# Ledger of designs, part 1: VHH binders against Type II restriction enzyme MthTI (mthTIR)

Every score and structure here is a prediction.

Target 1, 281 residues: Type II restriction enzyme MthTI (mthTIR), of Methanothermobacter thermautotrophicus (Methanobacterium thermoformicicum) (p29565)
Amino acid sequence: MSNLLQAIMNIKSIQERNLGSYKGVQDSKNRMNQMGVTLEVFLKDAFCNTFDIENKDLVYSEYFSYLGNQNNPPDMILKGGDAVEVKKITGIKTSIQLNSSYPKSKLFVSDSRITEACKNCEDWEVKDIIYAIGTIPNRVLKLMFFVYGDCYAASPSIYQRIVEEVKGGLHSTGLEFSETNELGRINRVDPLGITDLRVRGMWIIKHPIKVFKNIIPPESIKNNNFNLIALMKAEKYKQFPKKDRKRIEAEDNIEVTDVKIKDPDNPAKLLDSVLVRYDEI
Positions, changes and structure headers below are counted from each chain's first letter, unless a header gives other numbers; Kabat numbers aren't used for antibody chains.
F, E and O stand for the ipSAE by ESMFold2-Fast, ESMFold2 and OpenDDE, each averaged over both directions (binder to target, target to binder). V2 = 0.75 x the mean of E and O + 0.25 x the DockQ between their complexes.
[cut] marks letters that were taken out.
Atom coordinates printed by the task and the answers are left out, and those that the model quotes come from them; centres of patches stay.

## First folded at step 1 (VHH)

Design A01 (framework vhh_7mjh_2)
Fold by ESMFold2-Fast, scan of step 1:
Structure A01 (fold): chain B 281 residues (1-281), chain A 120 residues (1-120)
Amino acid sequence: as target 1 above (281 residues)
Amino acid sequence: EVQLVESGGGLVQPGGSLRLSCAASGFTFSDYYMSWVRQAPGKGLEWIGRIYSGGSTSYNPSLKSLVTISRDNSKNTLYLQMNSLRAEDTATYYCARDYEDSYRGYFDYWGQGTTVTVSS
């Protein structure tokens, strides 16, 4: 049983002990002779405390109920705990590509994009989701940002209404329409009937450091060797085991700060939240 | 020095229309995003919509077909046009200043509010 506060402590420990030896996280899985680890492996090790362990797969199976990939989301589900979606970017402020899936505030078992293996990995209906966004310029991990979906993404109804409006607009053209999991597919648009059009939605979300500029000033990150930032609702923070909260609050060089963020569903409302920071100067 | 003053509220019959205005002063109005927010009696704040400095808009989906936000930068004035008003639209309506870069976590200035009552 693991959680985000334990992962943060484990990342701090390995960074300090090895003087940042894990900064060489790779962004490409196709390079066979590269040294270092992928961001996905780094994060599994963070949750399991397996950075220096041989035979990691056995320990991973003790901590995760599900391990997925890009085509079978999410990347991880902690046993009895949160879902984790991993995003790799090379620029500090680069927007996040979510492809055909709209931003998720929570992971629901009813989600059509997740596999039966994911739905049945344990008895669950809804899970909190963590976006784990690693910024890796020149194969060096400079920023590790953990943001809970419900701090960042709006409720599904917001995105679903946009999807429905776009589909309705396409259907109103009077052209021949075929059923699709995309926004639209329009057949035989030319007089010879030889051209079909696929309309695909590609969702993009702003990087959380741009979204949360009021609580994370840009100057606070530009000169650091490594930044770790985690953002969660105050209610979520209080749900972590008391021992993990006490440990992280007592840890030197980790800042735990009460902050307020705009509600993604209602920017007139402020949400009580907790910001956790670890910076390697 | 920054001031936002709403006007145009009052009593409206169900199904009626109303236009609210917000007069801005003390800052370069054209540089800022602006929002409308309402609060029904005994309820929390509800965001209505935002207008960006360039004039594009974003609305609360539950209100999109009922409202239109516009601005006149030459008059430093923000508008909210409301149509097909219902009893549920009875609220105090506020204009609020948002930063040009919409990534700030706060509306930094609010007007005093103007009350709209939808009743026959």
Scores: ipSAE 0.000, ipTM 0.480, lowest interface PAE 11.2, mean pLDDT 83

Design A02 (framework vhh_7mjh_2)
Fold by ESMFold2-Fast, scan of step 1:
Structure A02 (fold): chain B 281 residues (1-281), chain A 120 residues (1-120)
Amino acid sequence: as target 1 above (281 residues)
Amino acid sequence: EVQLVESGGGLVQPGGSLRLSCAASGFTVSSNYMSWVRQAPGKGLEWIGRIYTSGSTSYNPSLKSLVTISRDNSKNTLYLQMNSLRAEDTATYYCARDEGYDWEYAFDIWGQGTTVTVSS
């Protein structure tokens, strides 16, 4: 079984191996960029330790119960473990576009937007979700941020209320309302009845580096060759196998730090959390 | 002088309702995000909700069914309406000026608090 701590160790190993024979890092590139692979493939390889394997699909099937895409979320589900959403951006000032899906603190099997294949990939009701956010300016991966949804997104009731209020506002206009999988469609808004208005929800969430600037100062994300950051609740960290926690805590050049973050549902409350960092240069 | 003064606390019976007021001086409540926060005896702070400059509100999901935040711009006063009060709602209630952004909360001015006791 794979997990985020194993993926972090695998990423560190491949980064250092590519640089190990080089007597000083000059014009070196991130492994993902060097191999011409996508961020999605890089992350699958990180969880499976398959960076140098030819028959990857066979190994992927051993580690993942589900592999999806933007139209069939989530991007990945680890067997007996976490769901993973992959986001690729070009800069940390860019807010993350979530399109029609509001931010998820957890993935529930009851979610209407996931496929039957996803619902039936395992016997499950709820999974922790990791947002795996890669910042890739000029096709070079500079920042890999893993943040658990329950550190980052509010409870579903917060977002669902906004959806309901917007729909209610549309209905209160007195115009002809056609309900779809969107927030709404208002038909025949002009006197000739030839114009329809389509209302789509498009959720945007701040980059976690901006959200957690008090525990990850922006100046610590210098123009390093590569930054890896992972953020999770202390209770989640303790759920990882003891051997994986001991391994990562003993690893040179990886920092595992106890931190406190604001509770997404109660910003007056601080949550015990664990921050894992691996930086190059 | 920048100040927040809460009032309206007191004894209320279980299942009852109560409205708290927060009078601001030295600044305009409608020009700032404003939050309500409470602290039960011997417990930590618990955020209740926020009112934005737009007049929109956001609530702690655990308390949403029990509370409504509003303001009267002409009186420069913030309100917290509480319904269906329970013994566990016994706490000191604070209003706070919130200088945070959409991704953070930063309470820089606090009132002195008003005590609500839910008991017969």
Scores: ipSAE 0.000, ipTM 0.257, lowest interface PAE 19.0, mean pLDDT 81

Design A03 (framework vhh_7mjh_2)
Fold by ESMFold2-Fast, scan of step 1:
Structure A03 (fold): chain B 281 residues (1-281), chain A 121 residues (1-121)
Amino acid sequence: as target 1 above (281 residues)
Amino acid sequence: EVQLVESGGGLVQPGGSLRLSCAASGFTFSSYEMSWVRQAPGKGLEWIGRIYSGGSTSYNPSLKSLVTISRDNSKNTLYLQMNSLRAEDTATYYCARGLDEYKGDYYFDYWGQGTTVTVSS
């Protein structure tokens, strides 16, 4: 069984091995950049510790109950553990496009956008979800940010209210309305009945670096180094196996800090949280 | 017989710097996490930071720019370097072993007697 703390340890190990091979290099190098792998493969290897294994798919099946793709979210579900949604961006502070899916604080088995294969991958009702956001300018991974959905996204009722209000506006047009996995489609809007309007909800969320700037000072993100940051509620951190918590807390160049973040449902309230940072020397 | 003995406290001018030491005995110092905690007059305990057995550190974010924690395992000694001291840094500073933490749920198994730092003109 694997979890985020083990993945962070595995990333540190491979990163430091690669760093030792590069004397006099101004820019950071890492496994993903060296091997030309995708961010999705890099992260699967991080959870499985399979960076140097030739037949990875067999090992992946031992650690993941579900592996998705662009059209079948989420990208990964750890057996007995968290769901992971992978986002690749090229700018360090670029907003995250969530497309037709509103931001998820948790992944529920009742979610209409996930497949039957995902719903049946194991016996589950709800999973914590990690947004794994990689910033990769010029093919070099500069920032790996892991943020749990419940630190970042508001409760589903906030977004569902907006969806229902928009759908209500579409229905109030009195035109032919057809249901879709998006907000809707209005058919034959012109007098000849030859034009249809498709209405898509395209959700965008600010990058966690902008959201959490009060606990992650901008100057602490070094352009010449690989940066890894993970953010979770204190309650979530306590739920990781004590062995994994002790291991990461004892590790060189990793800082584990108690922080407070604004409650996504009420910014007047603060939530106890844990920030994990790997600083590449 | 576990003992933690802090030293280096005293009167310091605003803007000054000070280095506190904690001498540990009666246990394998290199195997344990160590923390610094302070208590200002009339206030509760405030965690400053910790240093893990391997040397990595974790700080209270409000204090990170003002303090540095280090250790010398060969001397069984823990250090707290403080810079740009202000009147509000006036407190008794404690060395503590074995922070087993969850936010708001700090557990230390051994504490030093404390050393007092007074920042005053």
Scores: ipSAE 0.000, ipTM 0.094, lowest interface PAE 21.9, mean pLDDT 82

Design A04 (framework vhh_7mjh_2)
Fold by ESMFold2-Fast, scan of step 1:
Structure A04 (fold): chain B 281 residues (1-281), chain A 119 residues (1-119)
Amino acid sequence: as target 1 above (281 residues)
Amino acid sequence: EVQLVESGGGLVQPGGSLRLSCAASGFTFDDYYMSWVRQAPGKGLEWIGRIYYSGSTSYNPSLKSLVTISRDNSKNTLYLQMNSLRAEDTATYYCAREDYGDSWGFDYWGQGTTVTVSS
């Protein structure tokens, strides 16, 4: 029912960039994640066009088949459409912390890290995933970057290979080793047998503005204004309803440009892609 | 003047092994990621793998068990060891200089060396 092109149009239609006073959500009980929660609500409102509506939860249930959180990814799944993972950062080019989850090019229903509620939210096998990365210094949204996972992350086999090689290396040390939710745990490393070493895989991925600097010149990003950037494969862009593509292409001050990006699985190969930009001066 | 010169290609029997070399000149070799890329006749470019300044490597998953990339920074030379060669490995093999963080893609390529896997 909704899609990224509609969300971009809705974000452009409002002038609210100060998320510190955004009344879409009551304050989170976890105050350290409050701004991330506020960004997530802002993005739900963007997909649903609910910025000015008081009973948001009812409308959300019409547009989303799944709404997750930090412990139960992804943050949202559009009915019949894309998965969305929300990341809040404070620096314009700060690398993205993915914690224990390796970067996802797509979301597969077979993924062991998603909940049964997510797997059963609708009939699906695979979904495109959008990383929605908001740069929010001093509670003001300055950069909103939407990048599809298949433009940005390598295939799962790349990351899974690294995990398996590290686990194999740990086993080859001859130390007591036990498997955990992470890479592993080495038990009883000291003579008294009272120290365990927990080995954690914490994934970090470069900010897409640094990755795609050849098509998004750094000087085109202005710190005191709002910038919106969306990057997707040309094939994905063509799958959006024709009316949404025509609407965004006709919109004043939105640029829709054909670009080429490096294939995350084969950097010698270029992928036809579409870049959407909206900047406030 | 940046130059990359591949060598070591030729005719090899199926199941055989071959080692390719790439001699680099005109830049500080130690400062760059280096990649191997191949192109079979009439097909597109296929990335084989990459080696970091330190010797750490990353491979195309479909080729990881068949190849090993190494470098000798004292000789400004990059190597590709290939084992268990198949007819489908017949291609022109290129070494390429890259810096994903500072530039997009490969900025210099060698001339290529041809490997033919045939009886």
Scores: ipSAE 0.000, ipTM 0.206, lowest interface PAE 20.3, mean pLDDT 82

Design A05 (framework vhh_gocatamig_d2)
Fold by ESMFold2-Fast, scan of step 1:
Structure A05 (fold): chain B 281 residues (1-281), chain A 120 residues (1-120)
Amino acid sequence: as target 1 above (281 residues)
Amino acid sequence: EVQLVESGGGLVQPGGSLTLSCAASGFTFSDYALAWYRQAPGKKRELVAGITSGGSTVYMDSVKGRFTISRDNAKNSVYLQMNSLRAEDTAVYYCAADYEDYRSWEYDYWGQGTLVTVSS
């Protein structure tokens, strides 16, 4: 099926085709900008190589076992492969808002936040998850960052501990407590019994270019160019088909570099990783 | 250079037996899953049997109980023992190796194939 390396190659192909045909197009070197599509559609097309296809839904069904949305995560699951969460931001270094969902290093089938349709879309127990973060100021895609969750988010126990400690504090008030899909609700807090307090979390995670500034020099992010960056563990990179690894390593204007990143669960430990960058001319 | 070299194909009568061998070189054999695929003229390639690096096996329903896949890591070889052969087993048989899984359609390495003909 499809995978991130194939999607990167397809994005490069579209970018270079658009750049080569750039005659009097004032604000768009990017296919997504020219076609007026959403970031989510652009990414589905990248995985399926369907940028020029009308009636895309049939092809999408061949490549994805699940297509979700903000209320039914994840945004997509590749058949036999990775889960993908799409995040759109307008500032190049803007932190990512995850709403009520804490950051995920992996997607587990036991996760209470995913639907039965997602759990049953194929036979699976755990999937690698990609955060696909697009920076789109004034409707123009300037930075596409793919980062695997296990490079970026801590293990679930870190976040779950905070959730349980907050819930414990709510219970400690001695007031009428109701369970919710979020942190909780305290009912009838006033003497007339007419006020409820709903406690919701909003998790915020720093943009990957801020997190990985030591391996991605800030000056290398060019304001007037399209920038594509992908980060994954070395062991994940080796699991991609050799054909895809060989293709991307031989490709002009793509750099594949061995790097070390701090372990999200223990900053004293370094993890062997691979950084893939497409440098637009 | 990486190579997978199949041998053992030939003409056999219905109900007969053949053993296919695939000799590998140029990669760390014990880390790879291996598979036998076949393709009859005008048909798509189909997975016949697979074996993981750990020795777990899978078989296509129509060959289960008749074919046995095995590997010998010391000899960098994988084998397909074919018994009770039928006319519909006639095909070119390909050896394939993949670091990930024998169910991958995009294999790391493919052999050139060996022809098996089951007829009078």
Scores: ipSAE 0.000, ipTM 0.102, lowest interface PAE 20.2, mean pLDDT 82

Design A06 (framework vhh_gocatamig_d2)
Fold by ESMFold2-Fast, scan of step 1:
Structure A06 (fold): chain B 281 residues (1-281), chain A 119 residues (1-119)
Amino acid sequence: as target 1 above (281 residues)
Amino acid sequence: EVQLVESGGGLVQPGGSLTLSCAASGSIFSDYALAWYRQAPGKKRELVAGIYSGGDTVYMDSVKGRFTISRDNAKNSVYLQMNSLRAEDTAVYYCAAEPDYWGEDYDYWGQGTLVTVSS
């Protein structure tokens, strides 16, 4: 069984090990970059502690109940634990594009966009979801941000309302409306009946560094170091095994701080939260 | 409103050197991450070098040791010193100002400057 705190410790351990053993002039100290692996593989290895294991798939099957991809979300689900959605930013950009999928505060088994394999991977109704956002300019991982969806995304009803209002506008045209997994399609809009209109939604969400700049001062992000930041509700942090919390709190290069964030559903309310930071030096 | 103007491109022989310059206007230059991109005919635009507000730099592997990015906040300028140029470095070079982590949500791009390396 694995969790985010264990993954953070594993990332720290492999990062510090690599600083001692690798002496290349042309490469970063980042394990992901050194191994030539994708961000998705790096994160699987972080949860499983499999960075140096030859036959990873067997160990992956012990820790994950589901492994997906961009077309079959989420990217991974930990057995008895959290769902993880991976987002990669390869250029110097602040916005995160979610395409046709609105932001998720939680992953519900009733979600129409997940496969039957995902729904049946274990006996579950709802899972906490982690957005794992890697900032990778020129394939060098500079920032790894883990943010729980319920700290970042509003409740589904907020986004669903917008979808339904847009669909209502399309229906009010009196034209041939077709339901799709996008916002909609209007067929045969011209007199010859040869033009269709696709209405594609692209949800865009601000990078969590911009959202949480009041608790993560910009000057604290070290551009010449690997930065790891994790944000979760205090309630979520307390649910992690006491052993894992004690271990991470005792670690010299990791800061665990109590912070308050605005409630995504009501910015007038503050939520008790925990910020975990590893700064490579 | 931020505007970027590049200069310094031209024709050079293999093994030669060029310095590209980019001047920014309209905004607080020191708060931006600055980058040089290039695009060769028929290829996608790619990141060549970047410099963050704190002075950290990023380079494409094929230019490490040959190219150096630097900035001058007093002059609102970023530079790309290109040494030991190769035919494969032939491209249109673009300056970009990209707020990473904070600031504006939009990328700012220059119009581009052509670099031709030929014998």
Scores: ipSAE 0.000, ipTM 0.179, lowest interface PAE 14.6, mean pLDDT 80

Design A07 (framework vhh_gocatamig_d2)
Fold by ESMFold2-Fast, scan of step 1:
Structure A07 (fold): chain B 281 residues (1-281), chain A 122 residues (1-122)
Amino acid sequence: as target 1 above (281 residues)
Amino acid sequence: EVQLVESGGGLVQPGGSLTLSCAASGFTFDDYALAWYRQAPGKKRELVAGISSGGSTVYMDSVKGRFTISRDNAKNSVYLQMNSLRAEDTAVYYCAADLYEDSKYFSEYDYWGQGTLVTVSS
């Protein structure tokens, strides 16, 4: 069984940040999306402590109940634990593209966008979700940000309301409307009836270092170093095994700080949270 | 404390020149992209010129060829040389800094100065 605190300790213990030379990646047939695949393998290795292991798939099956992809989210689910979405960006503060899925504060088993395999991977109703955002300019990992969805994304009702309002606007055109898993499709919009319009949402969320600049001063992020940041609610931090919390708090060069963040559903309310930082000189 | 302090604003006649300066402190200047924005009364704030940490520049179409942005990393300063000034250049000019961002995307800057007034009138 693994968790984010163990993954952070494992990332610190391995000093390799050049993912272009990362040994953990098996020979891949698709070289077009190599760095995104490499980051996912690096993070699986971080949770499993398998950076130097050849038979990774065997160990992965012991630690993960589900492994997905971009079309079948989430990217991974820890057995008895958190869901993880992996995002690779090349600019240090590039906004995160979430494609057709709105930002998730939590992963619910009732979510229509997850597969039956994901819903049945274990007996669950809701899971905490981690956005694992890696900034990899020139194939070197410079910033690894882990943020729990409930610190970052608003509740589903906020995004669903926008979706329903957009669908209502499309429907109100009086044209042939067909329901889709996205925002909508309007058929035969031109006089000859030869043009269909497909409307798909592509959600974009600001990078968490832009969102949390009041607790993570921008000047503390250096492009010539590796920076690791993790943000979670105080109640989540307390749920980690005491041994893992003691280990990370005692670790040299890791700072564990109590902070307050704005509630994603109500910016006037502050939430007790924990910020974990590890920066390489 | 992080600070961006603008100077060099003032009253100038059409066709005249001004040099704006922005002095930065409290952060690693070399890592930041810097920009000059302006806002005229009753109008939206707009990007005038930007310079990346690597020295690449961008300019608003109406100032291209008249304004030049530059930086001096040794002095933690960014400058805007304004030539052939026009009445429509009248605005409060703001210095802004953003960590590692491409100069093309200046809407979400980390730090802002207080602004310096430039008035172009005959």
Scores: ipSAE 0.000, ipTM 0.216, lowest interface PAE 15.4, mean pLDDT 83

Design A08 (framework vhh_gocatamig_d2)
Fold by ESMFold2-Fast, scan of step 1:
Structure A08 (fold): chain B 281 residues (1-281), chain A 120 residues (1-120)
Amino acid sequence: as target 1 above (281 residues)
Amino acid sequence: EVQLVESGGGLVQPGGSLTLSCAASGFTFSSYELAWYRQAPGKKRELVAGITSGGSTVYMDSVKGRFTISRDNAKNSVYLQMNSLRAEDTAVYYCATDEYWDYSGDFDYWGQGTLVTVSS
């Protein structure tokens, strides 16, 4: 029932309501900063339109089929809709630190990192995944970037090849090797046989503002209270309800632009995409 | 190979004026964001003034109306004109640049700084 276009409209609404600070010194135009809420709570409120609701958990259960955390990804799944992974950073150009799993273009129910509760939250096989990246310097949300995984991450085979090559290198040492859900474990490496080495990966991906600088020129990021950017394939945009697309296209101070991005699997090809922007003074 | 070299710092009396210059090399200057930061003894670095590649300017509240930032793309230089200087303006002033404007002050490239001392 909820989707990214509705969340964008709700974020715009709450940001504009906060613009009425006449005194400016003690009032915050950023709802998230005013309430001291986490980015995860802010985003749940955006999808549910619950910024001013006291019994939020009840409404959350109506809109989300799954709510996770760092140890139980993803952070949220919309009922009948997209998965959302939340990333909080301090600087606009800071690379995104992913967990031990490689970047995901889609979320598959077969993924070994998700719980049984996530797999069974509804009847599903694959979901589009949104990376929701919030830049929060000095506790103030300045940039909210939503990017669909299939605009940003390569296909699984690209990353899986690297994982397999690293595992092969570990295996070729001739030491006692154990298979794990990560890169591997080498057992009893010291003379007393009391030390094991666990090899874990940490994937890092460039911030989407750096990746898409040709369609989001650096000078277009305004020194405003807030910038919102959302990037999706044209095919995905067309799948949103016509009502939501018409509403966002008609909305003042929201720009909806057709753009082309490089295919993450083949930079020589361009993909038709849609860029949605909202900037607050 | 990106390099920023500041000049123009020195000792000045309260109420005086000073112009800082930053000469840049090793990158396409016209497409980069430029900023002046300062660090006073015992304090963290703070943004004093910034100028975008498009020419928009930003100032810290305490210097607005007293300081002016400007850039000369033909000379690969950025300037900070400082008027009505106060003792509290005493600091090492740094030129910084990045392809992107950073809200946290985490710019990729920094100069070595130039000392400004305001005292009688």
Scores: ipSAE 0.010, ipTM 0.348, lowest interface PAE 9.8, mean pLDDT 84

Design A09 (framework vhh_h_nbbcii10_fgla)
Fold by ESMFold2-Fast, scan of step 1:
Structure A09 (fold): chain B 281 residues (1-281), chain A 125 residues (1-125)
Amino acid sequence: as target 1 above (281 residues)
Amino acid sequence: QVQLVESGGGLVQPGGSLRLSCAASGFTFSYDDYYALGWFRQAPGQGLEAVAAISGSGGSTYYADSVKGRFTISRDNSKNTLYLQMNSLRAEDTAVYYCAADYYESRDYSEYDYWGQGTLVTVSS
């Protein structure tokens, strides 16, 4: 079985191997860039340790219970483990667009946005979810941020209340409308009855670098380097296998630090968390 | 320190079978699952070629087209040993076989950092 700590170690291993092969300042120091693969493939390979292997699909099926896409979230579910949602941005601190799906602190099997294939991929009720956010300016991966949803997103009730209030507002207009899994649709809004309005929510969440700048100083994110940052609750970190925690804590050029973050449901409360950093020089 | 020691080579007739073993010391297969393990060979007067590779967990394997369906790579993490089961051997399989270990999966022999001494396999009538 794979987990985030193993993926981080695999990414470090590939990065260090590539630095040994590249000797110039004009060379890419990133395996993803060298191989011309997508961020999604790079991350699947990181969890499976399948860089440069020909039979990737066989190993993917051993490590993932579900592989999805933007229209069929999440992008990945590790067998017996975490869900992963991949986000690509080109600006270093650009806000994350979540489209019609509100931010998820956890992935619940009852979620109306996931397919029956996802719901039935294994026997599960709830999974921790990782937002894997890659910043790729000029087609080069510069920042890989892994943040667990429960560090970042509020509880579902916060977002569901907003959805329900907006739907209530549509009813109060007195116009013809159709119920939908989205916020709403208002039909025939013009006098000729030829214009429909589709109210589709587009949820936007601030980049975690902006959210967590109190524990990740902006000056520590250097240009022309690869930066990897992972953030999780202390409780989650302790649930990883002892060997994986021991390995990552002993690893050169990886910092594992206890930090405090604001509770997404109550900013007056602080949550014990763990920050993992791997930075290229 | 990492050391790899091959055994099991020898003379075999065409159509025969042979099993190579590679005993590793200086690291553990289970704890260091990030290591890729593989078999390479060098026939007389030829360069090194990749034969088979296996990932840390043993879930992912690679085989050269010339050996696919005939050779099977496996690992025993409890014994820190890598195996290559060779069936339906052909004269062109005659080569020195090397066990190799690296930090990640690769088909390119130049990417492997640790190598055994090699064991000779001769397929001849």
Scores: ipSAE 0.000, ipTM 0.092, lowest interface PAE 21.9, mean pLDDT 80

